VHH binders against p49116. Designs and how they scored, part 1

Scores and structures below are computed, not measured.

Target 1, 238 residues: p49116
Amino acid sequence: EGPLLSDTHVTFKLTMPSPMPEYLNVHYICESASRLLFLSMHWARSIPAFQALGQDCNTSLVRACWNELFTLGLAQCAQVMSLSTILAAIVNHLQNSIQEDKLSGDRIKQVMEHIWKLQEFCNSMAKLDIDGYEYAYLKAIVLFSPDHPGLTSTSQIEKFQEKAQMELQDYVQKTYSEDTYRLARILVRLPALRLMSSNITEELFFTGLIGNVSIDSIIPYILKMETAEYNGQITGAS
Positions, changes and structure headers below are counted from each chain's first letter, unless a header gives other numbers; antibody chains are not in Kabat numbers.
F, E and O are the ipSAE of ESMFold2-Fast, ESMFold2 and OpenDDE, as the mean of both directions, binder to target and target to binder. V2 is 0.75 times the mean of E and O plus 0.25 times the DockQ between their complexes.
[cut] marks letters that were taken out.

## First folded at step 1 (VHH)

Design d1 (framework vhh_8cml_1; at its last look DockQ between E and O 0.13; V2 from the best seeds 0.00; counts 0 for: pae E 10.3 > 2, unsure alone 63.8 < 65, placed apart)
Fold by OpenDDE, look of step 1:
Structure d1 (fold): chain B 238 residues (1-238), chain A 128 residues (1-128)
Amino acid sequence: as target 1 above (238 residues)
Amino acid sequence: EVQLVESGGGLVQPGGSLRLSCAASGRTFSSYAMGWFRQAPGQEREFVALISWSGGSTDYSDSAKGRFTISRDNAKNTVYLQMNSLKPEDTGVYFCAAGSPTELSYLQKFLSGEYDYWGQGTQVTVSS
């Protein structure tokens, strides 16, 4: 079998909504997040190994790891997204909710901690100067995680994950030969992703757009959408 | 504003086929995802099929899968539903709907039956 990832999987270009508003409103934030989510999911779909798992398994896998993929995407696209500005805007919007006494003190704390975790993670990735190949492999490792509850074909998923890990190792060894422990430094960042609540992420980035609908319920449809169609929507080709 | 007009309904025997059409007015047909819904007597309106603005993506209810095909011709501002192997339980009023799929929120709304525009429906009766 050939490699898990090819050079085509390294490209991860996010197109932001245009024009950027003077005030980052909820719609802009949610739309930006939505595009990243779509990009992340379609990236996953473009992997032959992912396709080989079948639709049901694919859906379950993405449901399990979409938050992690999304977060890696945030880190990777942090500059293009002006993530710090987005997060600041989110905090500002949350302040309104706080003033209206819509949230408990505990919930506020949880949300704020989550935002902090997101920022710290992205900052940590930036400090490591993670390149496109490394991001691709990290996303693959996250995607092909066999340890999520309820997954089928876990043996196959594990094999794909191992392959991703091996390819990453080879890449790092080849590209960063003078940095003996780079691989380890990169991999130790992954646990931070699982500390992040998908529910809170959903609330912060998507609730304003999808209301009470869950990302979980929409994932199958996103996966069915053609990439070309999605790109067409972004570019206004319709 | 988009007006939708369904046609092609009628009486058909079990195992038969029908082709429904929905003609849309206006210049923005290609901006909308199109869907078919149906309502049987005494039942709630249910999702049947969906097609994206470009026609590149389709989705079906479980009951429709393998038997029904949704398609569209943007040049003609028309969406179609080819129904094969019809069953008595397929009897009902079939509605065409249009909605904007440009945002994530629209997908769920669309699936939940919250469309921007609806047709008046066409009767489909499957009976021996």
Scores: ipSAE 0.023, ipTM 0.458, lowest interface PAE 3.9, mean pLDDT 88
Fold by ESMFold2, look of step 1:
Structure d1 (fold): chain B 238 residues (1-238), chain A 128 residues (1-128)
Amino acid sequence: as target 1 above (238 residues)
Amino acid sequence: EVQLVESGGGLVQPGGSLRLSCAASGRTFSSYAMGWFRQAPGQEREFVALISWSGGSTDYSDSAKGRFTISRDNAKNTVYLQMNSLKPEDTGVYFCAAGSPTELSYLQKFLSGEYDYWGQGTQVTVSS
């Protein structure tokens, strides 16, 4: 019993690296994306229901859905991140790579299609004016997905997802009482998240400085990170 | 500066075991989180295992979980990787790496190519 999320789980405040460089570069983009990833992982860790599933299940869940959580975070923080500016800089870089014959046309097409899907997703979320409570419940719904292969405790995970869905429904009905179809419009955006490629997200946001080690290989370390250490990485405080 | 030297690699049959060692010298070994990475020919380095500076927490890649164990002996300035149930896919050069969580964002320090210190590597070959 009890609510799945509290008001403390609604706060999702991203702090950007400072100072902003005169020209956007791979380091600034990667640090900005890393901060969002850390914020997203620690948000998930803060949920009592998530903690109750156990460490191995926690790691498996986040490995399965980190890209969906990250993409929701991009949409939620698009203005503070200046995401449109970041994506434009990436597109210009890719177009220069074509002119200089540095990348294959097939790979560039694949990456450009992913950027278009990401832009469309973020635009659709902005058009719906999704608020912080709605984002928190949407993230919980994608986090507690029982459908990923290899998971244990799937019955419990499904119960938590159903609870997130119920609490989102209650919130939307109370807060947007005159908009009968708002919940349905919000929920139909979620399948688009499964179309986002984690490998391409890594290429877009985590390249250059970090190399080709996959994000899912470091997720267990991020989840175990002490709160004081986490704050030092995100805020620059030590 | 920290100097890292790996040893313990070799040729092994599938299902076999190897124990890698990484001897550290230079500044204070006990202040570093330590990791093992591996690289197959034609591929980038990939994360294998991580151990905190005190040895109080460890983590592993999905491919290593349940089969590999990382440990450290701060008195001997040495990190170990016990590899059991080896598979042909585990073939590659294994590198020891040291990173401080206070120098860069933690994420960037623990990914390959961006760690503060790296060893020369030791070859592990699992012959099918």
Scores: ipSAE 0.000, ipTM 0.191, lowest interface PAE 10.3, mean pLDDT 80
ESMFold2 (binder alone), look of step 1: mean pLDDT 78; pTM 0.810

Design d2 (framework vhh_ozoralizumab_d1; at its last look DockQ between E and O 0.24; V2 from the best seeds 0.00; counts 0 for: pae E 12.2 > 2)
Fold by OpenDDE, look of step 1:
Structure d2 (fold): chain B 238 residues (1-238), chain A 125 residues (1-125)
Amino acid sequence: as target 1 above (238 residues)
Amino acid sequence: EVQLVESGGGLVQPGGSLRLSCAASGFTFSDYYMYWVRQAPGKGLEWVSEISSSGSTIKYPDSVKGRFTISRDNAKNTLYLQMNSLRPEDTAVYYCARGPSSLEYIARFSGYDYRGQGTLVTVSS
C-alpha cells in the first residue's frame, strides 16, 4: 500500500467567477463558495483511500466534515478569493437584515462571532505560511476523522487519518527541519474548525440557494458529479 | 435510469386524509434527500416537504406544517407523505422529487433534477 496522498493531491486551484463585480452580490458570493465546495469535495474524491471506503461512508464523512474542509479551503484560497472583501460584503448584507429586524440580537451575535472566527482562522493560517502540501495533509486529517457520530468503518478511517498524520510529520521534518515545533503549531489550529457552525457557514455563503435546500442534502450529488460536468459549470458560470 | 413513481392520490373531502407513496429505483435511495413538491392548477411548483437520507432531518413549509408528515423506508426504496386535515388549497398534482444535481442548479433554478409523473390530489366537498 502506497502513500495516502501524492503530488496530484497537493494541487488545489480555485477558479473564481469573472468578472468580479464592484459590489459583491449574494450571487457572486454563492457561486464562489460553490466552486470552492465542489473543488474540496472533488479533491476528496481523488484520494484512493477515500474511494475505498465506499459511497455510503464517503457521503457520511463529507457530511460530517464539509464545513471544516470548506474552511480550510477558504484559508488556502483566501487571496485568490479576496476573502476579506467577501466577508466585508457578507457583513454589509447582514447589516441590512439587522436593520429590517429579521434577526434576534442573539443570532446577530452568533453570526458576527462566526465571521470573526473565520477571519481569525484564515489570518492565523496565513501567518503560519502553510504550504500546499501541509494543506493537503490537514484536509486529509480532517476528512478522515473517525470521531463523528454515525460513521461506519471507523477503524479504517482512523488508519487513514494516522497515515495522513505520519506523512505530514515526515514532510514537515524534511521540509522544515530547522523548525522543530512546526508540526505542533499547525496541528493546534485544527480544533478551531470544530468550533465553527456549519449552519452559520451555510447561511453566510450560500444564502442565495433556492428552495430551502441544505448543503447536507446536495453533498451526494456533488460527490457523484463528473469532473467534466464540474469543469463545464466553471467555464459556463459568470 | 432514475425512476420515481407516485401513487395514492385521489378525491377527498375537506378535513380528510390521504397517504402518498413514491417508489424509487435506479439510484441508491438511502444516499439522497427526498422531497415532495406540488403544483396546483395555474400555479408554480411548490415545495411541500424534505427528508434527509437517514430521516433524521425533516422540514416543512408553514403551509403544511402540522398537517403533513414525510417519511421514508430505505429498505423498500419508498418515500411517503401522510396528508391530514386536507384543505381545498391542497388540491394539486403531487410529485416525488430527488434533490438538485448541483449547487449551480440550486442557485439558478427552482426545481429538482428528478421527479415523478405525479399523482393528483383533489380536495373538494
Scores: ipSAE 0.019, ipTM 0.344, lowest interface PAE 6.5, mean pLDDT 88
Fold by ESMFold2, look of step 1:
Structure d2 (fold): chain B 238 residues (1-238), chain A 125 residues (1-125)
Amino acid sequence: as target 1 above (238 residues)
Amino acid sequence: EVQLVESGGGLVQPGGSLRLSCAASGFTFSDYYMYWVRQAPGKGLEWVSEISSSGSTIKYPDSVKGRFTISRDNAKNTLYLQMNSLRPEDTAVYYCARGPSSLEYIARFSGYDYRGQGTLVTVSS
């Protein structure tokens, strides 16, 4: 009953930390990525179908898909974030890590391959001119994936995913009526998201000065945050 | 004020068992994921177990899987760790830890927002 998403779920406005430093550093990159992560989690939590699944199911679901959701966010916000500039700064930092022998050659290859896959994904989404409604439905399709191991309520999750697919189809048919194959072109980009490593995403975007980063461990907290607290984290004003 | 108070540590022989308890107060215990973590002398913090708010999802690292069992009693605001087949390498201070309640963790890349004072477990003959 009722649409899965409404117009309120389409708004996705990322605000970058200010001022932007003359040379990008790990603190700026981590804060920028943190804002995107919290914006993405706030978006997911605002969906009535997600709320209906219950807290433990919500946490399991987001733990399974947070990297895909984050990657869609990177693609959607690539221009606002100046993502190509951020990735260039990460590559430069990676080169310094080689000089200091902080990473193995095999690990460096893995990380560089991931950066190239990420850039290719973002470029392909830009080339397809994916709009905000389409991004919202793609995120919902990714969020309500029933095939992750360890999930409960997989039948209900599957029904929500099918509903997201149907609503995307309806939107595309109404908005892009002359492009019969737009839906198929959009959906074939989703498998690339499963190739993105959450471990490498943490290394690229969430490595701070000191300590371990595990997005899995903070997801229960993020999902329980009050809306005012989310707004502080999204803007960096906490 | 958040309080986590661990108990049940002590000296035990290899192959023995202990049950740790953690009494929680100052927050709605049933709303939080809970953890056991440990720290051997002179070493860093090591994750030992995780339990969801309702207790329906439980995780362990390979080093303790099959030997340790985490549980919770939300009516009593108490977290438990049943430790069986104990080995000398299990010797550590064991802490009860609450999942993150603040964003200092993501900014500082810490996985936990609060932990108790700890209870010492010593495994030796």
Scores: ipSAE 0.000, ipTM 0.187, lowest interface PAE 12.2, mean pLDDT 81
ESMFold2 (binder alone), look of step 1: mean pLDDT 81; pTM 0.820

## First folded at step 2 (VHH)

Design d5 (framework vhh_8cml_1; at its last look DockQ between E and O 0.07; V2 from the best seeds 0.00; counts 0 for: pae E 12.0 > 2, unsure alone 63.6 < 65, placed apart)
Fold by ESMFold2, look of step 2:
Structure d5 (fold): chain B 238 residues (1-238), chain A 128 residues (1-128)
Amino acid sequence: as target 1 above (238 residues)
Amino acid sequence: EVQLVESGGGLVQPGGSLRLSCAASGRTFSSYAMGWFRQAPGQEREFVALISWSGGSTDYSDSAKGRFTISRDNAKNTVYLQMNSLKPEDTGVYFCAAGSYTALSYLQKFLSGEYDYWGQGTQVTVSS
């Protein structure tokens, strides 16, 4: 009872591996992405409403939406991650693969389109100057989505989503009182998240970490990790 | 920069077992995927086993599945290859490798190339 999120859920600080390598490699990209993923999962797990749904429901929700949460995290942390530099390096390698005829042209097109969609999403969020409170509520809205197939407790999930929407509206109205359309502009960005492919996200950011095992398969283990172990994954400490 | 030193090779009878070790020195060992490769005389170096940086994911060549087990101890900066039911065709020099690149992912090949660091190799000979 009370607000869905507290100030502890607004803080979202990503710490990058240091130093940045002279030449980007999949190791640095995967470490950076791993830290963001674990930060996002720690964030979700810390929400009392999420805890109240029970372990099976929690696992189902995160398996359904992890890519959307991750993509919001990329947008929120794009500057600290140097995301534009990472994506440019990937594009350069993909273009070289076309010239050397090393990869399927159809797969490369799919990956390039995904990168373009990701860049456009991040740019649109930056142009709207989405703040940390707004990001936290947007993440809650995608987390508590009742629309995913196979979910139980859909009524309760919908109530939590509605509460996140109401708290976002209250925040936007108080903080941006002169801009009556800000909430609408923010919310219309969310459908783009559903167009992001989890398979391509895994290939771009996670292949070195899990050896082509899907993130979907490790989510139950991530959600059960002790807090100290999360901190190790987020900061690279053992 | 990472330096890799393999040990544990030797002569073993068919059907026997051997445990290879690869000690790593340098920064951020726990941040690298680790692999084992082997090279028989007159052949190309071939993939044997791979383990993710955390140890949570492993992969094996078809010839290694069911007989070999890769593991790692990040506190000791060491990766292991337990080889059971050895056959004469397993004879060769076994190399430890570290990097973000894996032979199993075509995209990883193009981000960083092949493995960044290689050991000097350890000889494994399986013969009567």
Scores: ipSAE 0.000, ipTM 0.168, lowest interface PAE 12.0, mean pLDDT 80
Fold by OpenDDE, look of step 2:
Parts: C-alpha cells; sequence; structure tokens
Structure d5 (fold): chain B 238 residues (1-238), chain A 128 residues (1-128)
C-alpha cells in the first residue's frame, strides 16, 4: 500500500486576484477567500484515500472540517495573501458595520476575538516555520478526523488519519532529525483550529459573495466542479 | 454593465424545436456564467439551464433535461438554448441571465437565481 499523500499533494499554490486594489474591498477579500476555499477542497479531492470514501462520506468530511482546512490554508498562504492586510481591512469594514449598528456588542466581541485567534494561529505557524510537507499532512490529519458527528466509515477515516500521522512523523524524523520534539510542537497547534467558529469565518470572508447561501450548502458543488475550469477562472479573470 | 438581448422565440407546435439566442454587450462575456430562466403566466420565474464561463459545465432543470441544450460562443458573445420536443407546458417568457466570474458567486447564483444581469425576455409559445 502506497503513501497517503504524494509529492503532488504538497504543492499548494494560491493565485491572488489581480490587480490588487488600492483599498482592499469586500469583493477582493471574498474573491481571495473563495480561491483559497476551492484550492483547499480540490486539494482534498485529489487525495485517493479521500476519493475511496465515496461521495457522501467525503462530502460530510469536508462539511465538518472546511473551516479548519481553510484556516490552515490561510496560515500556509499568509504571505502571498498579505493576510495581515486583509484582516486589517476586514476590521475596518466591521467598524463601518458597528457604526451602522448592524451588530450587537456581544457579536462584535466574538468576531474580534475570532480575528485575534486567527491571527495568533497564523503567527504561531509562521514562527514554527512549517514547510509544505508538514502543511499537507496537517491538512490530511484534519481532513480525516473521525470524531465529527454523523460520519460514516469512521474506522476507515481513522485509519487514514493514522496513516497521515505516521507519514508526517517519518517525514519530520527524516527532515528534522535533530529536533526531537518538532512533531509534538506542530501537532499541538491543531486544537486551536477547533476553537474557531465556522460561522464567524464564513461571515468574515464570504458574506460579500455567498449571500444567503451557506458554505455548507455549496460544498457538494465545489467538490464536483472541474479543476480545469476552476484554474481557468483563476487565470482568465480580468 | 452588461446588456443581454434574447431572440429566437416564437410560436411552435408541440414536438417542435426552437433555438434561443442571447447576445451580450461588452468585451467581458467570457467572465460570466450564463443561464436561461423562464416564466409562465401566473407562475414564478424558474431555472431552465446554466453554463459555466468556459462552457465546460452545464446543468439543467428536471423539465429541461434530455430536451434542452445550453451552449455558448464566447467569440460571438452569445449563449444559446436549443429546445427540442417542446411541450405546451414549456410556454412562457424565456430570460437570459449573466453571473459574475467569481467561482463561489457562480455557485451561489446558480442556487439562488441571483444573477447580475437579465435580459428582457423572449416569448415562447407551444400550441397546436
Amino acid sequence: as target 1 above (238 residues)
Amino acid sequence: EVQLVESGGGLVQPGGSLRLSCAASGRTFSSYAMGWFRQAPGQEREFVALISWSGGSTDYSDSAKGRFTISRDNAKNTVYLQMNSLKPEDTGVYFCAAGSYTALSYLQKFLSGEYDYWGQGTQVTVSS
């Protein structure tokens, strides 16, 4: 039995919308986030083990973990995305909403805390200098999480997660042989992903595009979309 | 702003065929997903067919499946709806719609019917 991931799964290149506006507007932010979301989901789709679970099961997995995958993607692509600038822009836009009294005080607090958690997580990952292989396997571990409610084939999912963990361990041992505790350091970051609200993430990054439709509802369609068509949209967008 | 102009509608016998065209203004036609909708008298507007920006993906309503074909020519800034085996229940005003280039927006619009631009519609009447 071959490895869970191949070198092709290590590549995770996000193409940003061009040109970058003088002021980051909601459309730019949402478009950027949309591209990352599609990239993340299509990455998952490209994994043979993911395909082996069947359409219903793999859709359920993505529904359960899309926020975590997306967040890992944000961390991984933080430099390319200028994530700090995006987050600052989001905060500025939120200020407008606050002024318009569109959000309750409690909601504002929740949203701001979420932004803070997101920034801290990405900073922590940057500090650890996580490489492409490590990100790929971390995403796999997150993807093949058997502990989400309502999943079928949980035994198989667990096996895939274990395989991901083992391969990550082997990679880290081989690549970072003198850093005995590197694996532990990177794995202990994963719980932070579970503290982040998918609803708030959706509101921050996707409200401008998704309207009254939820990410949850469109996931099956994203997973069915042709990669070539998606790539074409990225390259052909003017 | 994109202007859409439908043509090709008319009166046809049951079992007959029509080909609708929708011409889009501007130079950015390839950046839009295109769709066809219809509205029968006294009914709500309903989805008929959708085609992606490249033409690589299409989708149809259950009523249209097997009978209608949506296609597009980006060089001509035109989207088409070939309608075969027409039925009286297909009677209505057919509208062309354009959706933005964003992939997520494309899907959202597909699901909600909230397209950015709409044509004025063309009348299709199927009657013996």
Scores: ipSAE 0.108, ipTM 0.557, lowest interface PAE 2.8, mean pLDDT 89
ESMFold2 (binder alone), look of step 2: mean pLDDT 78; pTM 0.816

Design d6 (framework vhh_ozoralizumab_d1; at its last look DockQ between E and O 0.04; V2 from the best seeds 0.00; counts 0 for: pae E 14.5 > 2, placed apart)
Fold by OpenDDE, look of step 2:
Structure d6 (fold): chain B 238 residues (1-238), chain A 121 residues (1-121)
Amino acid sequence: as target 1 above (238 residues)
Amino acid sequence: EVQLVESGGGLVQPGGSLRLSCAASGFTFSDYYMYWVRQAPGKGLEWVSEISSSGSTIKYPDSVKGRFTISRDNAKNTLYLQMNSLRPEDTAVYYCARGPTASYLRDFDYRGQGTLVTVSS
């Protein structure tokens, strides 16, 4: 059996909408987020082990972890996205909503905390100087998590996760041989992903485009979308 | 500045035809999926056609399939919608819109001002 990930899975290039507007409106934010979501999902789809699980299991896995994958993607693409600026814009939009009395005090607090958590997580990852390989394996570990409710083939999923962990370990040992605790330092960041609400993430990044449609409901369609279609939308290739 | 300007709308009898055009500017037109959407009086926005960047992928809803044809000229930065066999229920303001995919039904990042199509005897 070959490795879980190949060098092709390390590449994770996000193309931002252009031109960048003077004002980061909801559309820009949502489009940017959508591209990241698509990229993340199609990345997952490109993994042979993921494909081997079958369509139903694949869909279930992505439904369970899309927020985590998306968040890792935010961290990885934070510079290209100007994430801090996007988040600031989101906060500004939210403030307008608050003034219009559209949100409860509790909800406001919850959403603001979520934004803070996102920023903090991304900052922490930047401080660790996580490279492309490490991100790829972290995403794989998150993707192949057997502990989500309702999953089938949990044994196989666990095996894939273990394989991802082992390959990450090998990579870190090889690449960062002098940093004995780098692996542990990286892995301890993953729990932060589980503390983030998918619902709030969806509200912040996707409300402008999907309306009443949930990310959960569109995931099957995203996974069935041809990569060429996605690439064409971004790069004009199709 | 991104601009989408629709034209070609008007009054037509049932069974008639119209060709809509959308002039795009301010962005790399050839890099984006383009859409036609419409809004009938008292109704929500309805997606009516999709075309990929290169034109290789085209999609229609059942409501217009076989009657409408979307096309694009990337050299001219222009999107087209040929509408044949028009019906009264096709009466709407038609908009040219840039991305995202059809799975996102509510908003597009850019949309023109629209052109009115009225189908009436």
Scores: ipSAE 0.010, ipTM 0.255, lowest interface PAE 8.9, mean pLDDT 88
Fold by ESMFold2, look of step 2:
Structure d6 (fold): chain B 238 residues (1-238), chain A 121 residues (1-121)
Amino acid sequence: as target 1 above (238 residues)
Amino acid sequence: EVQLVESGGGLVQPGGSLRLSCAASGFTFSDYYMYWVRQAPGKGLEWVSEISSSGSTIKYPDSVKGRFTISRDNAKNTLYLQMNSLRPEDTAVYYCARGPTASYLRDFDYRGQGTLVTVSS
């Protein structure tokens, strides 16, 4: 019937804690990441097709893909977040931690490799100059993935993903008519998202916020929040 | 209940010295990175020194390097800051702050109530 996404789903404004500190602060990083997470969840919840799938299916989808949505959000908001500065500070801290037996060398290597993959993904997206419409459709393709184990309504999810793919194709062809291969270039970036570790993302961006509780476990509560609560979490207001 | 209690602040002349102490309780002190941070009047918190859980790794910002020495005694659950060649710009409330056990970031999950250091003629 109607389009999967409207212009209201293209708007994706991240507001940063102010001011940016002279020294890296875990609270600043965690606040910034929390705002992005809640903005991403609010975005997903606002989609009529997502609303139509039902609460249990919604929870299962977001649990399966939240790290991919978050990573797309990092790439989209990299300049506003000063992401390169945040990642450089994390790398510097990790290199210093090798001098102390506080973290194992194998874990530090694993985390450094993840940071490198994240930096390369964000760089590749910036090089392609992905616009806000393209990001919105890419997020929808990631959100409505029927391939995750344990999903219900997989036929309907697949149809929504196909619709997102078609709308992206139509948008790219209309807007970038001189670049015949732009759609293909964009779509080949998506598999890298599945290789990003949610465990390491939590460690990098959310360690101070969530003690014994993972992002996966709080997804049902985030999806049920009232709009006023979302706005408070997105802006950091209590 | 985590508690950090700072002491040793006071009034000192420029070029003088002070030794701050922080008594820790309510947690396994030897597992944690520890920090000294300070807050000058009307300003935010500034990191002053960092010491690893074993005491083997120590960091300072350039503003205090060579003048301040952090140390810890894990047997007594006590953190220290020796402050030499003090300057008026070192005037601040100094806080003992607990860092992470395995975190990769400088963070302050608990801090004490602070001890005032005033450097003035």
Scores: ipSAE 0.000, ipTM 0.143, lowest interface PAE 14.5, mean pLDDT 82
ESMFold2 (binder alone), look of step 2: mean pLDDT 83; pTM 0.840

## First folded at step 3 (VHH)

Design d7 (framework vhh_enristomig; at its last look DockQ between E and O 0.06; V2 from the best seeds 0.00; counts 0 for: pae E 10.5 > 2, unsure alone 60.5 < 65, grease 27.4 > 24.2, SAP .693 > .668, placed apart)
Fold by OpenDDE, look of step 3:
Structure d7 (fold): chain B 238 residues (1-238), chain A 127 residues (1-127)
Amino acid sequence: as target 1 above (238 residues)
Amino acid sequence: EVQLLESGGGEVQPGGSLRLSCAASGFTFSSYAISWYRQAPGKQREWVSTISWGGSTNYAESVKGRFTISRDNAKNTLYLQMSSLRAEDTAVYYCARGSYTALSYLQKFLSGEYDYWGQGTLVTVKP
């Protein structure tokens, strides 16, 4: 058995809409988020071990962890995205809803706390100076989590997670040999991802979606997308 | 108003090179995939190349290794660098905008369509 991840899985390049407008509207935010979502999902799909689990299991895994993957993606792409600016814009948009009394006090609190958690998480990752390899392995660990309800092939998922953890350990030991506790510091950040609500994340970043489409409902389609479809072109090479 | 305007066409000898441009306006250029098509006289329009909103490229087998598609989002311009031109490359070349952004694609079933086309630019490769 070869390694779980290869160098090709380390690359995670998000292309933002250009130019960045002076005013970040809902469309810009949602477009940016959608690109990140696609990138994250297709990153997962590019892993041979992921494919080996089968379509049903694949879909279930992504449904279970898309918020965590997305959040890791936000952290990894925070600079390119100008995440702080995006979050500020989101808050501003929410302010309008608040002023219009469309949200309950409790909901406002929940949303604001979520934004805070997102910001803190991303800041913490930045402080740790997580590199591309570490992000890739962290995403793999998150992806191959066997503890989600309703999963099949949990034993195999666990094996993949362990493999990801071992490879991360080897990488950290090799690359950061002087920092004995780096692995622990990195891994201890993962629980924070489980504290974040997928529903609130969806509300914050994907409000621009038309209708009552949930991320959960579209994940199977994202995973089935052909390259040409992902490119928005069916008449191409396919 | 969405506009696509092709330029750079002309006459060239076999083996020569030509660079086409497509100037886009009236929409967020960087949010869309954009493609080149060509239509030879008496033939059907055929796909040539596509570049996604993320910068991924694809080419028809007939032009692979000879043509290069690129985009400058800052200039809202699509390019097609053509090299080693052949007589069979003679056609009117069109640029076309993909129908969906990443966001729009999330909301719709899997489809890739083109909603806007340029007027085209003529490329003539003389035998």
Scores: ipSAE 0.039, ipTM 0.460, lowest interface PAE 2.8, mean pLDDT 87
Fold by ESMFold2, look of step 3:
Structure d7 (fold): chain B 238 residues (1-238), chain A 127 residues (1-127)
Amino acid sequence: as target 1 above (238 residues)
Amino acid sequence: EVQLLESGGGEVQPGGSLRLSCAASGFTFSSYAISWYRQAPGKQREWVSTISWGGSTNYAESVKGRFTISRDNAKNTLYLQMSSLRAEDTAVYYCARGSYTALSYLQKFLSGEYDYWGQGTLVTVKP
């Protein structure tokens, strides 16, 4: 019994690397994206319902949904990250690659279509003025998806997802009582997340990390990381 | 198998210029970010510059405006154009596959923060 999320799960504060470079570059983009990834994974880990499922289930669940959580994080933190500026820099770089014929035209087109979908998603979320409580419940709905192959406890996962949906409904009705259709407008945005390719997200935001390693390979390590190690790693204080 | 071979080092007067090359083989060069690092006598290796698979560049503050990183994917070669050289630039210069910034989050969990390194090329700037 009890609520799925508490006020501690609403706080989602992304700290950007300092100093901000005069010109955006791959290292700044990758560091910023890595901070968001770790923040998202530690957010998921902090949820008691998630903890109750056990480590193997946790790893499987996060591997299945990390890109959707990351994309929700991008939308929530778009202003802090200057995401539109980052995406514009990537587009300019890709257009130069076409001009110099350095990459496959089909791959570049695929990546640009993904960027357009991401921009449209973030714009739609901004137009709806989605707040921190709504983002937290949307992330929970995405996290507790029971339909992935190899999951155990799928009945329990489904119950958690339904609880997240119920709590989102209650919050929206209380806070936005003047907007009868707000919940429906918010939930209709979720299918767009399924259009996002984890492979392309890795290319856009994690090029400095990705050599022989994918994000789903590092997820077990991130989930086991102690909070003190996380703070020391991201701030450079350790 | 995977190899990175640096060349172009040598002696130079203060204010002079050198161009370093790193020939890559054994992997799809165009798909990877490649970095330059350097190690001065008695010091730890330090990052100098990185160029992404798509050509985006980044530089350490100590070399910004003086060094230019570039790549030629048709020749599988990484370059570092160094100008306005100072005594502090004296070091062995290495090319490496990977990025120090991205790997800071993984250092504890991934033993190979930079999975392949060259043997290095010595740059000496006379006092």
Scores: ipSAE 0.005, ipTM 0.187, lowest interface PAE 10.5, mean pLDDT 80
ESMFold2 (binder alone), look of step 3: mean pLDDT 78; pTM 0.788

